# VH-VL binders against Rho GTPase-activating protein gacX (gacX), part 30

Target 1, 188 residues: Rho GTPase-activating protein gacX (gacX), of Dictyostelium discoideum (Social amoeba) (q54j98r51to238)
Amino acid sequence: STVEEVNIPLFLHNGFKYIIQHGLGIEGIFRIAGTKDKVKQLQMQLDKGENIDYDASKVDPVDLADLMKIYFRELPDCLLQSDQYDHFISLLTLDRLGQIQKLRELVSSLRPENREMLKQLIWFLGRIAVNSTTNKMSEENLGLVWGPNLLWKGGKAVSTTDMMELMAGAGKIKLIVTLLIEEQEHVF
Key: E = the ipSAE of ESMFold2; O = the ipSAE of OpenDDE; V2 = 0.75 times the mean of E and O plus 0.25 times the DockQ between their complexes.

## First folded at step 16 (VH-VL; framework fv_zigakibart)

Design t2 (from s4 with heavy chain S54T; at its last look DockQ between E and O 0.68; V2 from the best seeds 0.80)
Fold by ESMFold2, look of step 16:
Structure t2 (fold): chain C 188 residues (1-188), chain A 120 residues (1-120), chain B 107 residues (1-107)
Amino acid sequence: as target 1 above (188 residues)
Amino acid sequence: QVQLVQSGAEVKKPGASVKVSCKASGYTFTDYYMHWVRQAPGQGLEWMGWIDPTDSYTYYNEKFKGKATMTSDTSASTAYMELSSLRSDDTAVYYCARGYDDYDAYFDYWGQGTTVTVSS
Amino acid sequence: DIVMTQSPSTLSASVGDRVTITCKASENIDSYLAWYQQKPGKAPKLLISDASKLQSGVPSRFSGSGSGTEFTLTISSLQPDDFATYFCQQYNSYPWTFGQGTKLEIK
């Protein structure tokens, strides 16, 4: 009855499925580093365009989690679009209802491919957070670790003021990603 | 000048608890993980886990789950490690050590160590 | 757990000697290895990270090399201050593990 289509890279689509099947109970998934030489090997395969059969290779879900974060950090521009940085940060000055309303507007204005990838990622992160009593990755924890992978302003921190702004921004980006996960039914 | 200053030596009886402190100075406490490493005679150095002071998130070496509890107090720039249900094989020097994160998990600054002795 | 094995356990040498200490990992750790120096009653001191990156303030007579499973720490011309115990440590995969130590003694 319904028409299903994939609008994100195949390795992410299959990767989300694999982690849902094998990784929901892993403590610190997405927060702790994977085995670094193995993550390098996976990244090299992805960079060559090789297919990775996660089940056949028995890929460690923590290694795949690292690969996913690397993919988002290496995008030419961040998923939430760096030109929208100040708009996202400014929504935190609103009350909760206003934050949800503004977030819906900002998400709707993203390029269609970015919005669809964000929707699927946030849905997936929600599946991780449901198991937070076991994996210790609440919506807030996921917001913390995913924030820098999804939204940045860029620039080089060369002064004490730049470092303070960077640290303050990281805490705000955490809150925005946390809100995306918590309120996804109202945002997408 | 980065400095990690630990609490003094402790002598405890089996079954007791001990809480070791590690006060940081000379850097922004929340920019780095704090690790705990023990050195028992004849056993070498063992990594016990880390705490991220920004949100007090902890990750433990499986060997020390249920034995060690790590906490931090950002306002005091101090990390803590508590050992419960002490046994004689918990006798060791316990170090706090600074690491940038779990990717650059080498320890560039160490506390002076706290000797914990467990004896009847 | 990755087992780190150092050799020799004890090394006797004279001032001016070239000294090498070996660290073997039980599996590939790429270059994710650090070296520490520890004197009695003191905390370890970081000498080298990433197998070969000399830390600031460490004398240039210290060097590290290797990748994969075999690593060496070299002191090109031993000085009296270098008599200590040396440890390697891997940070490729959890849990982080250390070698058992190599005690460098004056001959």
Scores: ipSAE 0.794, ipTM 0.897, lowest interface PAE 0.6, mean pLDDT 91
Fold by OpenDDE, look of step 16:
Structure t2 (fold): chain C 188 residues (1-188), chain A 120 residues (1-120), chain B 107 residues (1-107)
Amino acid sequence: as target 1 above (188 residues)
Amino acid sequence: QVQLVQSGAEVKKPGASVKVSCKASGYTFTDYYMHWVRQAPGQGLEWMGWIDPTDSYTYYNEKFKGKATMTSDTSASTAYMELSSLRSDDTAVYYCARGYDDYDAYFDYWGQGTTVTVSS
Amino acid sequence: DIVMTQSPSTLSASVGDRVTITCKASENIDSYLAWYQQKPGKAPKLLISDASKLQSGVPSRFSGSGSGTEFTLTISSLQPDDFATYFCQQYNSYPWTFGQGTKLEIK
């Protein structure tokens, strides 16, 4: 077998494959919390720079799903880049075609490493959504879950006003991520 | 101030259904999962499941699948728990409780409880 | 399911006493444990989360410790208002489960 070029962290690359193989049919994947201590242990392994052998370790796909969310949430900056937050939000005022065009533009302007991770993540989420009849994870549901983990406004919310704004943005972020999943063929 | 107010006590016959309500106030209803916990007389607490009011996604304890149905009305900031095919062993106090932390895993606010009595 | 076992089931003590309640988990739950106080006819009240995090408004005489499978709730100096039933709860894995409770009664 030929060695595949991995353009994203190995954890994610192998994780996506593992969940596709073992977790596609799990109801509530990414929605239901995994076993917290196990997720924590996996996170610690990643933090140490260790590779996780999912098969050998018989990792629960639900735990891995949580780990993935945590990974993106704990990035120094959000995957969609916080400096682009307002641009992403603004696309919601456009019609569907305009939204797709704007997304394509925004995605193309992302840092190459972010764009590649996004591309593969959205592809992966699309695969999950295809099985929504079984796993109950539609594009919208995935958008809801993943939205806050992929896009946030820069800076720490210090004031009540800031918190309220963040909360108000949650619904919008959901729509953006949902759109990314639904229209990935036209965006990437 | 966060407050959860539940509907009043219910007395039902075996085989009947009952629907308990939990009205939330003092916070944004959709920002937290609503959980339900049962306590049979003289017994401990049993977690039944949760609902995300944002999209009404539910997750049930396997023990209560088919027994309990959770719903919510965001316009009324109210969560509902319906129990079907009531039996005597369903007699208990039922609590709604707001989830807390990143996983909504423990409960920082509780309703006052609703006593459901099933007797022939 | 993770079984939470509290000990003792009943504890008699006097005002001013130091009391300790233990909760044992059938599996490792790290620090994902909460303690509740419940008085007759009332809903449970959250006292401690994450095994040792005292909630706002809870008297400092309450403390929690432990990790893994063994946890303790301690009341350093028992007050009249503390006579109640106490429950531990794990939220490490579904389904979340409670201990059977410890009734703290006046001696």
Scores: ipSAE 0.878, ipTM 0.938, lowest interface PAE 0.5, mean pLDDT 94
ESMFold2 (binder alone), look of step 16: mean pLDDT 94; pTM 0.960

Design t3 (from s4 with heavy chain Y100F; at its last look DockQ between E and O 0.70; V2 from the best seeds 0.78)
Fold by OpenDDE, look of step 16:
Structure t3 (fold): chain C 188 residues (1-188), chain A 120 residues (1-120), chain B 107 residues (1-107)
Amino acid sequence: as target 1 above (188 residues)
Amino acid sequence: QVQLVQSGAEVKKPGASVKVSCKASGYTFTDYYMHWVRQAPGQGLEWMGWIDPSDSYTYYNEKFKGKATMTSDTSASTAYMELSSLRSDDTAVYYCARGFDDYDAYFDYWGQGTTVTVSS
Amino acid sequence: DIVMTQSPSTLSASVGDRVTITCKASENIDSYLAWYQQKPGKAPKLLISDASKLQSGVPSRFSGSGSGTEFTLTISSLQPDDFATYFCQQYNSYPWTFGQGTKLEIK
């Protein structure tokens, strides 16, 4: 699949391209931590409204990967929308075909900007997963890593959800995001 | 209370292998990374790598790739580390240590350590 | 790899003394630094994380400070139980690395 439109933040658009070009073969991308002070510096640039010059600064794809996770985690609301949390969780009781149908419905009901961002993110993650033999990041692994950054119950996960609740839902959220990546051609 | 209990001391010949176990209790085993750290006699601490018990993903210090193999058994809440092709310079105390995710990679609980001695 | 250098390597002090141990990083690690205490034949014990966050159960006489490349562990009034080896550890970038240790012994 391909990205249809550039209706997402420039940082993500350019970041996806950069990682695809330079980071597809990196073992553990999105799984292993980048250099934290470097990630922090990149975040500061974004917070100031500056664009990141990936080529000029020779940004490490691993650092950029962390920055992406942080970006979604720090959104005012999760990308999959916290008010839809229970609906997403409920799809896990369905069979595979039912799950795909339910996901299609839920995704179509998201705010347009969230749906578009999700579509491009999932496409991007699909590209990462295609290279899982090299980078060791399967759909399931990416679901595990990205799940908590895309869906949480209540307000911001860091401030409004206790550790026990987060952990209890982590496995379910992983399955949902994994399914999104695996079945993206049928969901979007 | 959180506890990490390691297997007993091992004495091995050069070229042999050894497998150290670390049984975790007092917390959800799959919610934390398990790290391994070694300490040679009279030396400092050296980080070897970590395993995520939730999916058995591993990440090794480059220095220990090919030397150490980390595994886990969630049903037993136990982490394992196997050292292969043992040499005299592998003689050390090996610790398992609980860590958080990659953001807070410090170690809040440690096993008691396992002494591995390699001698002819 | 980030090299962590502690000073001094050995420190002799008396009960009641104010003791300061320094840890220097070869490059910027912000505040991603932990301090450990290790007694002979025992595993290290976490004292401080994030350069200055005192862990639960650790006496208040212990404190950490610093950021960037220079950090300090301070014991305001040394107690008999504090004689041990202390290690700093960075978790800014892989591989995680430790200082060589500071042995605090009785004068």
Scores: ipSAE 0.852, ipTM 0.927, lowest interface PAE 0.5, mean pLDDT 94
Fold by ESMFold2, look of step 16:
Structure t3 (fold): chain C 188 residues (1-188), chain A 120 residues (1-120), chain B 107 residues (1-107)
Amino acid sequence: as target 1 above (188 residues)
Amino acid sequence: QVQLVQSGAEVKKPGASVKVSCKASGYTFTDYYMHWVRQAPGQGLEWMGWIDPSDSYTYYNEKFKGKATMTSDTSASTAYMELSSLRSDDTAVYYCARGFDDYDAYFDYWGQGTTVTVSS
Amino acid sequence: DIVMTQSPSTLSASVGDRVTITCKASENIDSYLAWYQQKPGKAPKLLISDASKLQSGVPSRFSGSGSGTEFTLTISSLQPDDFATYFCQQYNSYPWTFGQGTKLEIK
């Protein structure tokens, strides 16, 4: 198929494949920092619209993991949609069954492109978590590192002030992303 | 004021283990990583790994995997490092050092060091 | 692993001198470099982060510069308290590594 038939950006599609092939056994993937100058180089390529051939360039999966987080953090609005922040946070007041039901409702109401990207991302994170005995990245660890990249209040988080406000809710957002990974078969 | 106070010097025989403590005060213990750095007599510094006290996540320099085990106790604001199967070349001063995370991985406060001596 | 090489290994200088210590990385580390001072029997003390950012409480006679693979620590007017060993450390890529040290001795 063509790029136009892919429901997510090509760099993410190919990136998920690359990490599944090369990165499932890497300790701390998504949790530890990549090589900082190389992550900057990859980000410059992405910002210029260049296609990155991960296999040809032998990209370190940890560097690609950082690039992916940067991509989501820099979206004009967060993937889970900032106008839904209070709705997502409020589901934590429900029991487990109610949480799953509310989460399914919230996910179904996302813009179609966001819902499809979320579905593929959460499936991919599930693949990481299945290998947690080797890579040390459980659903909870992934929830912690991905939370601030997927949900925040008030639009684009480009300032230090915005980052501090996001971190104040980090524990709750961690639980929401953990639930997405754990219960994806019931949510999607 | 930020302070890191380590346990006292240890003299051990080959094959033994040792557990070094590092008690933190003057800041929120869970906001910073605790790194461990060793310095052999008259030599340079080697980074051993870190622990994030907020979730007990650890990451080790490959050289020290299986040798060092890092833990923390948030209720006591204390980090620990245990060295197993000690050999004479494990003789060194071991420092705990505070770093914000693994992105800003420079060490703004250090413990006084714990000398571990391994001899027959 | 990124190898950090300091030059010189030993430097003899007098109070009042301007001294420079260099640190070379085996590959690009951008500006992810720190400088430490260590006196005998003491823990290292952070002087500079991010190649050039002076830490609070460090005298202004200390400065750092450089990026990429070559970095310098400068002491503009050497004081008696400055005789020590100096280390650079990179935090661009795991594992974090230190230079072998530069011992600054009184002449």
Scores: ipSAE 0.768, ipTM 0.883, lowest interface PAE 0.7, mean pLDDT 91
ESMFold2 (binder alone), look of step 16: mean pLDDT 95; pTM 0.961

Design t4 (from s4 with heavy chain D31K, light chain S31D K53S; at its last look DockQ between E and O 0.66; V2 from the best seeds 0.79)
Fold by OpenDDE, look of step 16:
Structure t4 (fold): chain C 188 residues (1-188), chain A 120 residues (1-120), chain B 107 residues (1-107)
Amino acid sequence: as target 1 above (188 residues)
Amino acid sequence: QVQLVQSGAEVKKPGASVKVSCKASGYTFTKYYMHWVRQAPGQGLEWMGWIDPSDSYTYYNEKFKGKATMTSDTSASTAYMELSSLRSDDTAVYYCARGYDDYDAYFDYWGQGTTVTVSS
Amino acid sequence: DIVMTQSPSTLSASVGDRVTITCKASENIDDYLAWYQQKPGKAPKLLISDASSLQSGVPSRFSGSGSGTEFTLTISSLQPDDFATYFCQQYNSYPWTFGQGTKLEIK
């Protein structure tokens, strides 16, 4: 891997390239679990601030895929920003054109670092989806998998009384992320 | 209370097919993966695969590819396992089991099991 | 596939005894191990997850330990209800695999 000045964490930048090179054809990438101890090991390396050489380490793309999901899930705040949750959900009441326009507005309003990470992630997921005939990871499937990792409501853990709302939200989040992937050329 | 209730015992001849059902209740059916586990008489447990009821995505143990087909009906909160081209060595108790979550794949709730007997 | 090997295959003990069952993995599985109890004609029951996490409702006399490739299930004081077959299961890597089982019978 090459060390370049990038606007996102290096492991993501290099990870995207690595998966595109070695993992595009893997059925169920991001859907099937990687080897957990290996994923944990990679995570520990990241936590220590170490750079991971995926080629030298012959990292399994599936393991790396899991690591990426974990990274976004464990951010202090979701990538799409929890304070924007209601705005994202509200776009689902609009028609397709309106949804795209609203997404453009919301994305442009994100913190610059989040917007850049989102842009590159969505681009990467688009590349994965292009190979959906082989890897079985369509935009919708990727939306389902990545949705909960990119957008959640802020605050304390949802009480049991709010479980139904949480579940309903999950379906909506799926649609939003799916739309981001499908319409990325018009959103970014 | 979480419950998984499976269909009754089946007796089949070699070459036949059988479809076992697993009705889930007491939780949101689409929130958890449903796994299938086989146990031959006097033998250990074998994981067969899982299905995500939310979109019917499946992942099979290679050993059971072509043998087992997992499906689900969200409207009925029911998972199905079909076994084709039955042989005597397919004789076993088949369990549906709820996966705790997508990452930690241990099974916190089990069906009562369905005995499938294949005999000529 | 990761092979899970339990020992012993059969264990005879008396009520009140301290018993230990061992599970060995052919590869490192960190702490991604579960223990199940199965009685004749019944489905397995989850006892412990993540090698040492006791499930709700499981008596405190049950405990799990270990990491990497060697794991143990311990019953500190055997009760009549504990005579059953016990299985370990790894969920570190596909396919998920179980040990062959340890039958705990009354002496």
Scores: ipSAE 0.866, ipTM 0.932, lowest interface PAE 0.5, mean pLDDT 94
Fold by ESMFold2, look of step 16:
Structure t4 (fold): chain C 188 residues (1-188), chain A 120 residues (1-120), chain B 107 residues (1-107)
Amino acid sequence: as target 1 above (188 residues)
Amino acid sequence: QVQLVQSGAEVKKPGASVKVSCKASGYTFTKYYMHWVRQAPGQGLEWMGWIDPSDSYTYYNEKFKGKATMTSDTSASTAYMELSSLRSDDTAVYYCARGYDDYDAYFDYWGQGTTVTVSS
Amino acid sequence: DIVMTQSPSTLSASVGDRVTITCKASENIDDYLAWYQQKPGKAPKLLISDASSLQSGVPSRFSGSGSGTEFTLTISSLQPDDFATYFCQQYNSYPWTFGQGTKLEIK
């Protein structure tokens, strides 16, 4: 009964386990779209606060992967915290060792619940990347698909320069998430 | 404005390979997926797969794995599809078709088609 | 794979007629359905996306409706230019699949 603290939502915890058990060999997991009506059904269940028994419902791991991305994209603020956007982007100007050290500092500065969720997600993505020979999802591919779901700049695009910066930023965010996956042993 | 121009008709013998090109113009080539669709004589349409030109990632209809290989050349704004180990039932018109991604996977612009004939 | 079945296979009609072509999905596809027109020797042309959204440059006499498993393409007043084969396509679930086609012949 007595609860506490710095943990992740149950659907993610159980979802990571389910995909590790059933989805590590699925080509394009996280990259390809799930079955769209099924993903909407799962999202409705989650929004109502229902527990989803993935095994009993025989959930397609690709559909669950889409649900996870939707969850992160719809957070009130991005997991890496939009006020840290420029700090994350700027670390790419450093050499590899400097990037790792700066990334460790930025991650340690995240709110505790965000840091814990990030740690578990990145560990999970590492498990997928180890199987990239089969699933075609390398660290770089995962960085590409997860980047927009984990980090964005707050505010509105108000100029042509702002729109160009948003487009250019997608490639940089990909590299940051790739680095998180590749160097997690040194970052967390 | 948007145009997809495919390479010309091909006649091949069984066992050969063929590589069809699709030159894109009038839009940012890396912004959209390129799909390939087959139409056998007197038949309907079959989706074969897509390539994302921004990173060369491919995804195939299981039916065409091992038969088709899709590539792209961003500097030439050109997508390619190679068919290997050709058989007579590979005789068809092959289309490239533009789709935004695999969520909005309807095809708003099509190439003129490339007829591939396999005859012994 | 989701099977898309069109009805009828061939349809004969006169100029000015209201024409309907149906497309049935073997399972729910919500509104993830497109319609294409293909004239002899030509590539398909997109008419409608998301079951009912008319594409730019397509005459307003074309309309689409339906959701779930049954969909209709309607031509409100048939014109001579509408002689063609029509295909539906679902994009709810991999692999994307097309109906077998409906050939519209001007009577």
Scores: ipSAE 0.792, ipTM 0.894, lowest interface PAE 0.6, mean pLDDT 91
ESMFold2 (binder alone), look of step 16: mean pLDDT 95; pTM 0.960

Design t5 (from s4 with light chain S93T; at its last look DockQ between E and O 0.63; V2 from the best seeds 0.75)
Fold by ESMFold2, look of step 16:
Structure t5 (fold): chain C 188 residues (1-188), chain A 120 residues (1-120), chain B 107 residues (1-107)
Amino acid sequence: as target 1 above (188 residues)
Amino acid sequence: QVQLVQSGAEVKKPGASVKVSCKASGYTFTDYYMHWVRQAPGQGLEWMGWIDPSDSYTYYNEKFKGKATMTSDTSASTAYMELSSLRSDDTAVYYCARGYDDYDAYFDYWGQGTTVTVSS
Amino acid sequence: DIVMTQSPSTLSASVGDRVTITCKASENIDSYLAWYQQKPGKAPKLLISDASKLQSGVPSRFSGSGSGTEFTLTISSLQPDDFATYFCQQYNTYPWTFGQGTKLEIK
């Protein structure tokens, strides 16, 4: 109730609401691909600045889920801020309590707009995860899916070493996003 | 070289179950989804579902939910598909097929197929 | 489910002929379409992805075209090795579906 359009983009605010109303029971939401031509159409509408009335258009929540991931993936810099990549990855060397404490510090140091968007996204993902018996999307599954959309290395060069490092980091990013969802009450 | 080698042909009675294996080699097993596709005698191909070996997540064609169960063993680079409560119309060749994910869901390498025959 | 309809069901042609096989989708699938060749008793072999992208090792006489709902596989000069059944497959919308097949018989 305290979240307004000014805090995050309107399509995300309305999209979270729509998925909470219609998508919490959908198997594999965020994990399975939406209908690809329809997701492209939604992205074109968003890029033109059009408002999408999800209810009137009867948007498939799976297509909207893909649109949301595309939005985060296409940000000029990732939400968790690419210059913080090594700091996020390194927290995994700590025990659980230390991980939570370090995560709180890293989140508090994010740019305010990124921190607010992250808080609302993680809250929303938590709503999906509590329904995992029905939708098969646990915190770990959401961490896997959302990791590459929220955190990546900056200034990457194409090389065999870079590709090996990216693959190794994917599993770690999954764990970080999983921790954000599981421990959000202690992090935010 | 990428290779998918499936277990041998099976003959089963109605009501039984069967578990088909698909041994992968020549690539990192957890980097690709493993799909299962069936082909009834003289018929076309039907996609059954996939498993992501990296976390064992599965997604099924609704037509095969409750009939097929897909699993994997990353230490053996092997995917499995089990068919339960077999009926005569489950008689088909079952293929494993490699796809990158469900966005690039075309199948660049296929197993040789496993014939499952269900008859009294 | 998206229905993929192939035409013709059976095609007879001679070595050297130009052959076309058509695949029609029941709704828009953009370019998310693959073509496979299957010889009797063998697994399918991927020929083309993304409607027109020829796979490595596939002879250049094979080509694909189309987008939206209508797609064509062309063999520019038919060879004896091309006797097979050809399937299209869409991957735009779950569940992934295949056409019923086109059996190419060489005269």
Scores: ipSAE 0.710, ipTM 0.866, lowest interface PAE 1.1, mean pLDDT 91
Fold by OpenDDE, look of step 16:
Structure t5 (fold): chain C 188 residues (1-188), chain A 120 residues (1-120), chain B 107 residues (1-107)
Amino acid sequence: as target 1 above (188 residues)
Amino acid sequence: QVQLVQSGAEVKKPGASVKVSCKASGYTFTDYYMHWVRQAPGQGLEWMGWIDPSDSYTYYNEKFKGKATMTSDTSASTAYMELSSLRSDDTAVYYCARGYDDYDAYFDYWGQGTTVTVSS
Amino acid sequence: DIVMTQSPSTLSASVGDRVTITCKASENIDSYLAWYQQKPGKAPKLLISDASKLQSGVPSRFSGSGSGTEFTLTISSLQPDDFATYFCQQYNTYPWTFGQGTKLEIK
């Protein structure tokens, strides 16, 4: 599958490509920490509105992976929209076909910009998962890692310093994001 | 209150294996990474790796790959570390330590340590 | 691997003294540094995280400072309970590494 349109932040678009080219085989990508000071430097560049040339800078894909997670975590609202939290959680009571149908409906109801970012992110994560034999990042593993960064309850981003809040509902969120990755062809 | 209780001291012959346990209580076991750190006699501390009990994902210090195997049992809130092909230089106190995920990898709670002695 | 070098390796001081322990990193680690206290036969105890964040229950006489490659742990007025070995630890870059330790003993 391919990305239809580039309607997301440039650093994400370029970042997805960069990781696909250089990071698909990295064991534990998105799971192991990057070099924190380097990630911080990248974040600072983004905050300044600068474009990052990953190739020219020879950015470590692991560092970039962390940067991506941080970006979504630090959004004013979660990508899946906190006001839809209960609706997403409720789909877990349905059978597999019902879950897919419900996800399709919920995703279609997201703000256009959120839906587009989600579509491209899930596509990207699907590409990562295809190489799970090498990088050890299955759909389920990616769901576990990305879940808390994409969906939370409340209007504020979850802080990493509040583990209780961060992990609350983590199991359910993992299942939802895992399902998004696995069934993306039927959801989007 | 958070507590990490490790298994007792072990004395092993070279070539043998040993499995150390770390039972956690006072918090949700699957919400935190469990790290392992060793300390040889009179020496400093060496980080060995971590396990995420929520899915048993592990990450090892390269130095200990092939030497240490980390596992966990969520039903028992217990982390395990097995050391194989023991040598005299594996003699050390081994600690389990609770850490946050990769964002804050310092250790706020420690087990009491398990002394592993390898001698002929 | 990032090498953490503490100085001094051994420090003799008296109760009431102001003592300073230094930790140097071979590379920039920003503020991703922790300090631990270890007493004989006991596990390390976390004192400070993020170079200067005092942990709950740790006496206020302990303080941490520094960023980049140089860090310091300061005890403003040494108490009898403070004689122990102190370790710094970086968590900026895998693998996490510790300093070799500073033994603070009574003069």
Scores: ipSAE 0.868, ipTM 0.935, lowest interface PAE 0.5, mean pLDDT 94
ESMFold2 (binder alone), look of step 16: mean pLDDT 95; pTM 0.959

